# Designs tried in a protein design chat: VH-VL binders against Spectrin beta chain, non-erythrocytic 5 (SPTBN5). Part 12

Target 1, 109 residues: Spectrin beta chain, non-erythrocytic 5 (SPTBN5), of Homo sapiens (Human) (q9nrc6r3533to3641)
Amino acid sequence: TPTMEGSLEFKQHLLPGGRQPSSSSWDSCRGNLQGSSLSLFLDERMAAEKVASIALLDLTGARCERLRGRHGRKHTFSLRLTSGAEILFAAPSEEQAESWWRALGSTAA
Below, E stands for the ipSAE of ESMFold2; O stands for the ipSAE of OpenDDE; V2 stands for 0.75 times the mean of E and O plus 0.25 times the DockQ between their complexes.

## First folded at step 4 (VH-VL)

Design S1 (from s3 with heavy chain S57R, light chain S94D; framework fv_sutimlimab; at its last look DockQ between E and O 0.19; V2 from the best seeds 0.00; counts 0 for: pae E 5.4 > 2, placed apart)
Fold by ESMFold2-Fast, scan of step 4:
Parts: structure tokens; sequence; C-alpha cells
Structure S1 (fold): chain C 109 residues (1-109), chain A 122 residues (1-122), chain B 109 residues (1-109)
């Protein structure tokens, strides 16, 4: 039962269906991993008040890869969903990035 | 299905007050931020105010700030707009709209009521 | 803050013709945050295209949206009688207000 929580930066690299987004900006979020679900709380307006998570990502079949500080941020990893979506994340430290990578990798089963 | 029904509009003199209501059904009302969007006769759409699902946060168009108050009663599934110190420029059809956030599509208004007309004239 | 300008203000066409209308932002907007609404006389607006290019449920395939940055387009490949309406583009700012374009009125020639 993987579990992990923490502050992250994220950037959408590909949208569902493999479409490219117009925005290349990094933004802050809080990630919460519970089993095969990753919840992202992106906006204090929505996250603090909304009953459901802003984004609830189904990690079944997802792939997580260490990027090791590429894409303009340090301590980065990517998450590719079966929908074709890809999100880049930056953790506050190398150790935290590795922890996320290991925890996300274990959800594939 | 999702329904939003506005009421409370009418004719009022400048400086007067009106309270608009929006009755919501078909969804978990407290889980959604709600907005008022107005449309002056023959003109385009203008956002007026938004309230968070809990009612803890409110946002206003600058020209209505201090005059209008958005509120909600989650036990009654009802959204309100208290309008004070009304001006001729506030004359419009007022729509109740549900704010929808999706990680992939951002913020939009996915459901709208049919509107209630507010006319401010002498 | 961000101003959306739609052109043309009025588009006069006949059924069967192609309609193309534009929405230009005063500064770059994420395509994820650019939406189109259809409004018929006496009725409430309906969300029509979200995230610049995704059709809302029930929207016919003859409608397509495209664009990025400051320039966005809504196209109707072959006009049907029910398509004559006013179309509004909309974006979300980080600090409200939401902004709408002034609308493009599609009318029968």
Amino acid sequence: as target 1 above (109 residues)
Amino acid sequence: EVQLVESGGGLVKPGGSLRLSCAASGFTFSSYAMSWVRQAPGKGLEWVATISGSGGRTYYLDSVKGRFTISRDNSKNTLYLQMNSLRAEDTALYYCAREYYDFWSGYSFDYWGQGTLVTVSS
Amino acid sequence: QIVLTQSPATLSLSPGERATMSCTASQSVSSSYLHWYQQKPGKAPKLWIYGASSRATGVPSRFSGSGSGTDYTLTISSLQPEDFATYYCQQYGDSPPYTFGQGTKLEIK
C-alpha cells in the first residue's frame, strides 16, 4: 500500500490523448499518494474549500521516470498516465524525488 | 440532472436594494464554487461574484465591491446575491452559474440558470 | 486584466457555409483556460468548447476550436440552422475577474 505526501512543483507536459499544452509554467501543488491514486491540491481557493481533490490521478499502468534536474528544475521526475498525459514534477530535494519515484513505481502492480 | 433556477429580480429605483436567489438541484451543492454572471440588455457577459463551496471565500468585480454580497445556504442548496446601492449600470439579466475546475481544462462555467432580470430606473 | 477581443462582431452567412471566428487575448493565455460558449436568443449560455479545442458533451463534430498563446479560433465546417447564435470566448485570470470577449453574433444572411 504505497503512501506519500509532500510539496511539489508540477508542469503539464502532455494532456490526455498526447496533446501538447500551451502553458510551460511550473506551478506549486501538494501531492498525496494513496495506493494507486495520486491527489494533487493545486489552488488554495479550490483545494481548501473543495470536498474532492483538484486532480485525482489513476496510476494504474502509469510510468514514473527520474529526470535528475532536467526541464529547468532540480530533482525532477515524470509521470506518464495510460491516457497519454505526462506531468513533470520537481521535489524539494534529491532524496524526496527518489522517494516519490520509488513509491510511484510500486503502484504499477 | 443539474438545475439552477434564479429568482428575485425586478424593477428598482437607483439607490435601492434587491436580493437574488438561485435554487440548485441535481448535484452536491457544497462541493462547488458558485458564481453570478450578468448580461446587460443587448450586451455581452460580465462576471460579478464567486463564492467557494464552504462559503469561506468570496470574490467580486471591482465595480460592485462594497455594494453586492454573495452568500450561500448549503442546507437549502441556495445561492444569494444581496445588491445594495443599485445603479442604472447594474441593469442586467443575472445568471447563476456553477464553477467547474478540472486539472486538464481549468476553470469554466459548466451549468447556467435561465437568469432573473434586474432593472434599475426611475 | 486580460482583455479578450472577438472578431468579427457580426458574421452573416447561409446554411452550408463555413464559419470562422477569432478571439485574441491582450497577453498570452494557457489554452487550458480558454473556453467558448454558445448563446441563443432568450436562453442561457452553454459551455461549448473547453480548453481551446475539446468539445463539450453533445456538441456536434462540425465545431472545432484551435489556437494557443494570444490567438484562438472557433470554426463551424458546414453551418446548420441551429448554429446561428452568439459565441463568447472566456478566460480565467489568477485573481478574478473572469473575462469574456464581447461576442461574435452569427446571423442568417
Scores: ipSAE 0.134, ipTM 0.696, lowest interface PAE 3.2, mean pLDDT 84
Fold by ESMFold2, look of step 5:
Structure S1 (fold): chain C 109 residues (1-109), chain A 122 residues (1-122), chain B 109 residues (1-109)
Amino acid sequence: as target 1 above (109 residues)
Amino acid sequence: EVQLVESGGGLVKPGGSLRLSCAASGFTFSSYAMSWVRQAPGKGLEWVATISGSGGRTYYLDSVKGRFTISRDNSKNTLYLQMNSLRAEDTALYYCAREYYDFWSGYSFDYWGQGTLVTVSS
Amino acid sequence: QIVLTQSPATLSLSPGERATMSCTASQSVSSSYLHWYQQKPGKAPKLWIYGASSRATGVPSRFSGSGSGTDYTLTISSLQPEDFATYYCQQYGDSPPYTFGQGTKLEIK
């Protein structure tokens, strides 16, 4: 059973190495968090077959931050990978955004 | 080196059937979704069908649903398109194409065969 | 289904000129999933520009892509003889159907 799963919107904010993407917009996916791995799928049909995932993200050393009313969406959080890549996510509700944030973990000093 | 080689095209009468094959080599075939894309003479490209790497999911252009069946045999590294109830508008050069996804660069058809011609005429 | 409309259908220009062609989507598409292909007569299409603006391997720097939402553009800053071909835009959305534009034929005047 995955630790967390559900519909998300995402936006690539930074590419690996901290590079700026040529163009970036919000897209839809279905997220599936299992342990320290987050899988993104095009839709529920692809997720059920576990085929054609958009990404498999290793969250080791990653940082997750809640965002407040930024980047043109509500209920947002960011995920910064050790590669320097940063992906923004938007959940369907504030409750789900908080659930994702808790499941992904956050680093506190 | 990635290679895709289509075969099985030919002349067929309306209402007839034909099976296209695409022999794949140079990559792990079962790891890639595959598509058929066609091009009618003098016209543009039209996506026809897609099959997932495992073969568990298939997708079709509306005008071919119920008449065409995409399939694959991963043990033979071969993609198929069974075409039944062929119509004149199905006349085209049929390409086998590999789908490639990179999260940071998006989806593409990164390798194409040279195509096999299907002509539907009385 | 998303319809991609390319303009102009035919573009007649001389070597050394700037070529500009457009691809308009019937509804907003993700720029990450908007691609351009080059096709010469008797040859299979080649991936040319991916993610709206990134050049595929071996594509000369005179080619540039741009756009967002519904409006996308391919520009060739100074035409060379080998650039005369048909160019197709394509969207590769979350799920099929995948669609191509009808093409812009770039021909020598």
Scores: ipSAE 0.034, ipTM 0.591, lowest interface PAE 5.4, mean pLDDT 83
Fold by OpenDDE, look of step 5:
Structure S1 (fold): chain C 109 residues (1-109), chain A 122 residues (1-122), chain B 109 residues (1-109)
Amino acid sequence: as target 1 above (109 residues)
Amino acid sequence: EVQLVESGGGLVKPGGSLRLSCAASGFTFSSYAMSWVRQAPGKGLEWVATISGSGGRTYYLDSVKGRFTISRDNSKNTLYLQMNSLRAEDTALYYCAREYYDFWSGYSFDYWGQGTLVTVSS
Amino acid sequence: QIVLTQSPATLSLSPGERATMSCTASQSVSSSYLHWYQQKPGKAPKLWIYGASSRATGVPSRFSGSGSGTDYTLTISSLQPEDFATYYCQQYGDSPPYTFGQGTKLEIK
């Protein structure tokens, strides 16, 4: 199973059920991919300590697509969950975005 | 066990000032945004101000902007509300509340103190 | 700002009866950001339902929340003596003010 960790920005695009968020902005987080689960943490320290994640996303049946600079950020990709929720992510580089996309894509089966 | 204990309330004349404190324990204080919510006697709840965990961001009810200042000292696990130019309509029980964050549900107030009473009267 | 209006202002019922109260928003609010609090006389409010339909820790299963858009409802299937209190709805979006409804007082008949 794939594993990956790194800094990301995230933005909620759709809530579970495909609902529109009242407002949404880009926020910073630390992503930690373990198998079919993606954990988001507010900072690297919290991620390392595995204390409280701000989100634990089940990737089973999820879809991941590259956005190629959409939504006001470069190096972006989207993650659509079976719940109907969709989260946009931005990586620090094109290389990292590609790595995340590949890792999440292989897990989303 | 999470505990929030407010203090500093009292009787003050219009135009006066008070400083409220909220002592927090039982959790990592700096990891949570904190808020003040007030309740006038026999009335409903009204959000007053919020401060982020680090203290870097603050938000205020319009009617208190320029008069109230929310702050925190994370080394003392204490939340503050400096209230200046107090008005009769500021009379209320002032609660400090911890904000719980859920990725999908945003923020809600999951723990509240018992409140400290502020009475503004001539 | 978003104004939340609760109805009825007072609800008089007996133990064992079903209670239904509403919260109407002046504009659409994401269900994820609509919460309910319970307050008993002389006590601080307690988080009761969050995200429109999720029960807070310790909240009995007889309580349920539902709704979307501008209309939300809190229901108690079979009232118990300890359920008589005032209930407030509240919205917490990305932008202040984080307003409350004026409350529904559930009193014993």
Scores: ipSAE 0.172, ipTM 0.755, lowest interface PAE 1.5, mean pLDDT 92
ESMFold2 (binder alone), look of step 5: mean pLDDT 91; pTM 0.917

Design S10 (from s3 with heavy chain A33W S57K; framework fv_sutimlimab)
Fold by ESMFold2-Fast, scan of step 4:
Parts: sequence; C-alpha cells; structure tokens
Structure S10 (fold): chain C 109 residues (1-109), chain A 122 residues (1-122), chain B 109 residues (1-109)
Amino acid sequence: as target 1 above (109 residues)
Amino acid sequence: EVQLVESGGGLVKPGGSLRLSCAASGFTFSSYWMSWVRQAPGKGLEWVATISGSGGKTYYLDSVKGRFTISRDNSKNTLYLQMNSLRAEDTALYYCAREYYDFWSGYSFDYWGQGTLVTVSS
Amino acid sequence: QIVLTQSPATLSLSPGERATMSCTASQSVSSSYLHWYQQKPGKAPKLWIYGASSRATGVPSRFSGSGSGTDYTLTISSLQPEDFATYYCQQYGSSPPYTFGQGTKLEIK
C-alpha cells in the first residue's frame, strides 16, 4: 500500500464539476498519502493530531501529472479527481515532486 | 470526542449584562473558528457572532453590533460572549458551534453544544 | 443580506411517505455554501447535508439534497419515525454573516 508524507504548497485550480474558483492562491500544508487516500493538513502538528485537516481526497480514478515548475512555483505537479476538481501542488524539491508523482500514480491510476 | 458545553445564561432585566462561556474539549481549539448561534423559544436559528482561531477577526449580526463582544481564551479552550444592553428580543437559547472547513464546500457548523438559556424580562 | 425562505413551514406526513421541502434564496448562492441541519425537540441541531447534496456522516441514504442558484430541495424518500424533526437550511458566503431559513417542521399526520 503506497505511503508518503511531506510538506507541500497547494492551490485549487478547478472545483468539482470543472468550475474555476473565484480566486485562488498558494497555501502551505502537509500531505499524507495512505493507500488511495490523500490527507492534507494545515501544518505538521495538525497532521500528527489528525485534527483540522484541510482535505481528505479519494484518489480512485485520479490523474497526477508532472508540471515541472509551471503556475508560479518550481517542482509542481497536478492532481485531477474524477469529480473534475484539480489541485496544483509544489514540493520543496524536484526529487520530492517525483516521489509524490510516482506514489500518487501507483494509487490513483 | 468533541464536546462543547455552554454556561452563564440566566434571567436578566432589560439593559442588563451577561457573559456566556463555552468550554471546548476533544479537539485543537485554537485551530477552529467558533460561533454563537441563538434560538428564541419556538423560533428558528439565528447566527449571532463568529471569531477566528487566533481571535484576530470577529463578525457580528447587525442587531447585536456594539452590544455583544465575542472573544476566546485559547489557553483555557474557552469561547465567550459578553452581552451588554440586553433587550427582550435577545431572549433565546444560545448555542456554541464549531465551524468546520471542507476543502470543497467551505464552512459549516459540524458540532454544537446543548445551549444555555438567556431570558431578558422585567 | 441573503434571506432564505423555507416552504412549507409545516409538513404533516405519515411514516413511509416521501417528504419534500424547499429553501429559496433571495439571490443566487453557490451550492457549495448551502447546508441543511436537522433539529429534534429539546436537542441541538446536527449538520445533515452540506454543500447542497453531500450527506454528513451517519445520515441515511433516504435523505437527498439538490439544487443550485436560488432553489434548493431536501427530500426524504421513505419517512422513518426518527426523521420527524425541524429542518433548517443555512448559507455561508466567503465571509460571515451566516443566514438560516425559518425551518420546516416535519410532523406526524
């Protein structure tokens, strides 16, 4: 069962149904991948407490692609859910972005 | 287990003051926006006030602005509502409610206390 | 401020029947920001449907929410005794204030 955890930045690019949000900006979170579920937390302490999660995302049927520094951040990748929602992520390094892409691809595809 | 327990309600004359408290447990209190929602006897729900997790932002129902003050003490996991210049129309059961952020659907009230009764009567 | 109007004010039905109640907003509201609460006599409200159509944890599948823009509906396909309660719709924009409808009381015929 794939697992991965780390610091990320995220930005909502499309809402469920493929609609554009009225505004969006990059925000910090901690990602935790467990099997086919991705949990986003506000910060490291909140992730440990499993409290105040930003999102719990079901990755079944999701698509993940490497963006490699598009959208105003370096080391970016996108996650598109079956709902039509799309989230952009930025990892601290290219190596970490590749690790996320591989882990998400193995569970979401 | 998330718990919200209100206290401080009672009978007060018009023009009087009361301070309500809400004791929170079972979650990281400082990470959540909190609200007070009231319900007059036999009537519907009415939002009263909201405060951010840090306490830096507050919002009020127009009819209570200048009379009510929402505040919090994160070291004590306690939410407060200071009510001044009380009027008969402020008579209601006052609920403490936690705002929950969902990534896709924004904010809702996911947990509520049992309420504390405020009666304003001469 | 956005005003929410619920109809009917009282709905008298028997167990096994279908219940349909509506919530109409004075101006367009994102369906993501419309929620429904169930309140039984002497008890605090419970979040029941969020984002117009998503059931909260533990809410039976006989409950469904729908709608967009100004018109929203809560439907119970086959009433059970525990469903008799008052239902409130509520909207939240990007910033408070929150507004609630006046409620629909579902009572036994």
Scores: ipSAE 0.034, ipTM 0.586, lowest interface PAE 4.3, mean pLDDT 84

Design S11 (framework fv_sutimlimab)
Fold by ESMFold2-Fast, scan of step 4:
Structure S11 (fold): chain C 109 residues (1-109), chain A 123 residues (1-123), chain B 109 residues (1-109)
Amino acid sequence: as target 1 above (109 residues)
Amino acid sequence: EVQLVESGGGLVKPGGSLRLSCAASGFTFSSYAMSWVRQAPGKGLEWVATISGSGGSTYYLDSVKGRFTISRDNSKNTLYLQMNSLRAEDTALYYCARGPEYWFLSGYYFDYWGQGTLVTVSS
Amino acid sequence: QIVLTQSPATLSLSPGERATMSCTASQSVSSSYLHWYQQKPGKAPKLWIYGASSRATGVPSRFSGSGSGTDYTLTISSLQPEDFATYYCQQYGSSPPYTFGQGTKLEIK
């Protein structure tokens, strides 16, 4: 079972190796944290059935920072992977953003 | 620069076992998911297994579940495939491939491949 | 499971000619997760086109990829001798497995 799940918005900020994406925009997903992996699904149905994921992220050595209101969204945090990839997330509330930050920081250690 | 070198293939009888190795160099090994992809003689490519960068998540082709185990040693930059209960249908050239890493823009591809190691299962 | 079907199975052409080959998915696939590989006899595959239309490093401009949904195409505008190879499409649809088409063999007439 996952240790945390919920609705998020996400945006690819950096690709592996610190490469800049040619374009990037905010999109909606369902996040599902299980073990050292974060799975992002198109919607709640896909998350429940584990049928499709937008991304499966290995969190070992990852860094999670609270961004608060930066990057055009409220309640934001970032995930930087050991590959140099960076993904921005926006949670529906400050409380949920803090819960994600806490859970992701604990998992990445 | 990026190099993947497979070893451990050979001729085995049905029901036998082999362990394949893939020595990686030229990149931060622990930062990438790694995969095994096979190709039967005269046939196309078939994905076999993937392991995440940390080794915390593994995925398998249904026909090899319970028989094959993918693993990695990040301190040695080496990927492994333990193959048990081998069948004639497992006969193939086995490639080590970097990826797929899951990301949003254009992911789920294999960007570097080794030269493969041949596994032949016959009596 | 999403099945990829490539056509034609074999394409016999001469240098200087235009080559066009297709990859059809049994159900819709995001173009971001549709990729092409080139494989020469006795050699490992090479990533050739990723995300349906982006050329991998070192791939000549005569190669172009296009498509969306279920229908994808790889085109070579003017064949060079080094282009004769087998080309495979590959997708990630809803979950592993990652599936490949059966390949299109481009051979000298």
Scores: ipSAE 0.016, ipTM 0.629, lowest interface PAE 6.2, mean pLDDT 83

Design S12 (framework fv_sutimlimab)
Fold by ESMFold2-Fast, scan of step 4:
Structure S12 (fold): chain C 109 residues (1-109), chain A 123 residues (1-123), chain B 109 residues (1-109)
Amino acid sequence: as target 1 above (109 residues)
Amino acid sequence: EVQLVESGGGLVKPGGSLRLSCAASGFTFSSYAMSWVRQAPGKGLEWVATISGSGGSTYYLDSVKGRFTISRDNSKNTLYLQMNSLRAEDTALYYCARGPEYYFLSGYYFDYWGQGTLVTVSS
Amino acid sequence: QIVLTQSPATLSLSPGERATMSCTASQSVSSSYLHWYQQKPGKAPKLWIYGASSRATGVPSRFSGSGSGTDYTLTISSLQPEDFATYYCQQYYSSPPYTFGQGTKLEIK
């Protein structure tokens, strides 16, 4: 059962159906991967207090790619869901980005 | 084009049953949670039930628990609502809606709605 | 469960005027969980504003949403004839129910 938890920055790149959001910006979150579900919390306090997550992502059939280009952040990867939604993530380090990419890739398969 | 088309509404007596259907097209049906939202004549919107994309999780408004069953057939791109033990207060236009959106960070909204099917519970 | 209260119940204005309407939650919600729908008589609702401030596809720039915590506002800067409709706010809570406000009916004066 894949599991992973950590601080991330995220940015909404595409909405379901491949639509462009009317606005998008980088924000901080706490990611929690449990099996085929990725939960995003606004911060670690939110996660600890058992408040609602800002997103519960179903990773079945999802694609995860490492990003090496100009996205305004270092150590980035993208997650594209079967709905067509795409989220960009930035990890605190290259090693953590690699770990997220591997964990998310194994979950999607 | 995303399209949702409801059917199966009609007139039933209290205690009766109806099965509503929603035919979905224009998107990968199994990738989305689906919901039923109703609106009594001249009143506001009331969420009734939600089913996850896989069909593994279902959620209900308290007043319909044990009476209504939401289900889906992903091979046929169809959502269902089986309504049993109908009451006068269940009279409403029933909308099929895509969502809440599992897959989106500003999520848990209903982004597409069908035209609705009218259910009237009256003697 | 979270109760959403919209004010005013009815707003009577003329084309060209500015409209403001409020949605108040019984307890704090994240702006990411607060959405607005437009419904015209005899028609299905349409997603209008999601995540408190993001316009859905095709929504004119004269519409803006704002707010945080318990207090949210939908504003129309210069009313057009097609804007007269009922507007509903909706919130996500950590799990269902997904609750709607009672609606604000925007009527032509």
Scores: ipSAE 0.014, ipTM 0.582, lowest interface PAE 7.8, mean pLDDT 82

Design S14 (framework fv_sutimlimab)
Fold by ESMFold2-Fast, scan of step 4:
Structure S14 (fold): chain C 109 residues (1-109), chain A 123 residues (1-123), chain B 109 residues (1-109)
Amino acid sequence: as target 1 above (109 residues)
Amino acid sequence: EVQLVESGGGLVKPGGSLRLSCAASGFTFSSYAMSWVRQAPGKGLEWVATISGSGGSTYYLDSVKGRFTISRDNSKNTLYLQMNSLRAEDTALYYCAKEYYDFWSGYYAFDIWGQGTLVTVSS
Amino acid sequence: QIVLTQSPATLSLSPGERATMSCTASQSVSSSYLHWYQQKPGKAPKLWIYGASSRATGVPSRFSGSGSGTDYTLTISSLQPEDFATYYCQQYGSSPPYTFGQGTKLEIK
């Protein structure tokens, strides 16, 4: 069962149904992957204050693609959910981006 | 505790300028879009402008485009509205409002509002 | 441009009665974009119902929102004294402008 945790930047690229979001900025988060679920937290203080994650993403049928420096960040990958939602992520390094891509991409069609 | 406090309102003549500030506390300011919403005395709510969390995207009501500029300083947790070429119809209580977003569901709303700062434009 | 029209402009009722007010959009909008705010005199608005039917934190169960497309409704099953306020609907979707209706003033008879 895949597991991974780390600091990421994220940007909502498409909302469920393929809609465009009203705000399109990069924000910091901490990702926590447990099997087919990816939890995102805005920052470490959210966890310390017992705040729920900002997102709990169901990765069933999801697709992960390496973007390699597109969309204004260097170590980027995209995650597209079956709902049509698409989130862009930037990792702190190329090695970490590859690790995330491999872990998220382990769910095959 | 999430709090927004507006300031900078006042009396100004038509054609004048005014700068509003909104001091934010109790949340990670840079992670949320911020907006200005106004309400003329005895009237309803009117959205004026929105700025993304990073400040990279701005949106305006058509009647204020070219006259108003929304900006933010994330290091100071402060939102601004620079108002130029003011008109009598800009007279209103100006609210600072924080976005609420559901990342999973993809909807947005205004969950927290400040107390408002009054702008009066008269000769 | 999406215009939101609320009716009635004023609703005069007594505690214990049912209140129903409507919000009509000039063109179809997603229910995910339709929200209701409560505003009392001299106070800032409060998010009351979001996504047409979800109650915000602290909103009593006597409040319910419904609707889709162009027609949306806010209902209060049994009015309490603290419910007398002005209610605004809003369209806040993926693209601006984020328009408000003109408000329905709920006043005690």
Scores: ipSAE 0.018, ipTM 0.593, lowest interface PAE 7.1, mean pLDDT 83

Design S3 (from s3 with heavy chain Y101L; framework fv_sutimlimab)
Fold by ESMFold2-Fast, scan of step 4:
Structure S3 (fold): chain C 109 residues (1-109), chain A 122 residues (1-122), chain B 109 residues (1-109)
Amino acid sequence: as target 1 above (109 residues)
Amino acid sequence: EVQLVESGGGLVKPGGSLRLSCAASGFTFSSYAMSWVRQAPGKGLEWVATISGSGGSTYYLDSVKGRFTISRDNSKNTLYLQMNSLRAEDTALYYCAREYLDFWSGYSFDYWGQGTLVTVSS
Amino acid sequence: QIVLTQSPATLSLSPGERATMSCTASQSVSSSYLHWYQQKPGKAPKLWIYGASSRATGVPSRFSGSGSGTDYTLTISSLQPEDFATYYCQQYGSSPPYTFGQGTKLEIK
């Protein structure tokens, strides 16, 4: 059962429906993976408070790909959801990126 | 049904103080960050302050820093704004607003109260 | 600090006409974080369009939002009497503060 938590940077690459965001930039978040659900705490307020509006991503049918240093960040990977949304993530290290990729890959179909 | 009800506004002289309250109902109050947004008569909207759901983080408009204090009592489902050293330019209708954070849309204000009027005049 | 400028300040139109109003940012913002609020006379603002183009619950299909980068537009295809209100754009793409435009007042001729 995949379980993982850690600090990440993220960038919205495609919005639900495959729409292209205009000028998304890299921002910080905390990821928490539990089974097939990835929760993103988008700032310290969400993380500390466990608010109802947590960004909760359903990973059923999602695809995860290692990107390495592409898209202006090191240690990157992408997560594509069945909605057509795609999020780019950057981990603090190559080892952590590998761990995220493996954990997310074991969940996605 | 989400409801936010402001109170505590009134007429005050420059240099005076007021404390605004916002009574929340219909949702888990402690799970949401809350904000105060003001509107001067006949003018547009201006964000004033935000407090996290736990109360652990606060943010302020530069012109009110050191004068205003946002706080909350989660056991009473109530948001507060303590306003000190009031100036004529603080005259406005003060709204209590609930922040909604969505990953795809960022921060917005999904519910607002009816507002409470603060008039700073001699 | 990002400044939002709305144009025109006032639109004077009749029911059935098309309304178009603009919101210009002093620097590029993500369309995901650009929102519109409707404020009817004597009432609190209401979230109307979020993420530049998504209608909030209950918002009629005659309303559409578009734009990217520094330029955003709100359009009402055929004005109804209940649409006469002031519309505000808002962004949060950096650390606080939140910023609002000055508003566009839509009034009956």
Scores: ipSAE 0.047, ipTM 0.676, lowest interface PAE 5.3, mean pLDDT 84

Design S5 (framework fv_sutimlimab)
Fold by ESMFold2-Fast, scan of step 4:
Structure S5 (fold): chain C 109 residues (1-109), chain A 121 residues (1-121), chain B 109 residues (1-109)
Amino acid sequence: as target 1 above (109 residues)
Amino acid sequence: EVQLVESGGGLVKPGGSLRLSCAASGFTFSSYAMSWVRQAPGKGLEWVATISGSGGSTYYLDSVKGRFTISRDNSKNTLYLQMNSLRAEDTALYYCARDSYEFWTGYFDYWGQGTLVTVSS
Amino acid sequence: QIVLTQSPATLSLSPGERATMSCTASQSVSSSYLHWYQQKPGKAPKLWIYGASSRATGVPSRFSGSGSGTDYTLTISSLQPEDFATYYCQQYGSSPPYTFGQGTKLEIK
């Protein structure tokens, strides 16, 4: 099953049903992909200890798209969940953004 | 108007089984994670289980793992909790709640009226 | 695993007084993932404050939430008769993924 982890910035772009959030901002996290689940951790120590996460995302039927900086960040990609929620991510490099896009895409049929 | 209506509670002996149902209306059911939260008589709230909007991810309280199964039927807008090997400490009012889990906030913005499960000899 | 401890267990006050109640986490939690509920006898809980400080729809302005890290507070500036209820704090995103405090019962003196 797909696995990947790394430092990311994230921003909630759309709520379920495609609605706009009342407020949103970019924040830092560590992403951990295991099979069809993406876990976001506040920092690297928490991820290693498996004690806390800031979000657990179900990737079943999700779509991942390369954004190429359209939202004011470099090395960006989006993750759209079946709920209609959309999360924007920024990776530390173009190579890592590409790796995330491939790994997240391989989770879907 | 968001509505959640639980059913299936009742009196059962230790070791018995019950299946709870929650009928949801007034929102796009498949777009939201759903949870079961229980409250023993005179006690506080305790989260029991969560299922993602698609049904692809489930999470459980440690004391119910292997005994309870959360599931959903998005075509019927219905959430389920199959409870096996029931114990006296599972006695509680069981609430169905809409969960903001997929929005990274994990709060419960709408709750049903609850259905009472009593495990007693 | 994260434990939430609320104090006091019971708060006895009169209408017009200020109420202050606390929720202490056994380890640091993100303020974005700490929430408060109001529950009246015989009724289901209602979401009251989300993300430590945001009022839910219909919650009067006399209610305010604050805090970060391990220490969170819910304050009612001038109690009204309808405010007497039990208040629960709840965290998300740690182990277990959802944890409630034991509640603070606000009762008429």
Scores: ipSAE 0.014, ipTM 0.659, lowest interface PAE 6.9, mean pLDDT 84

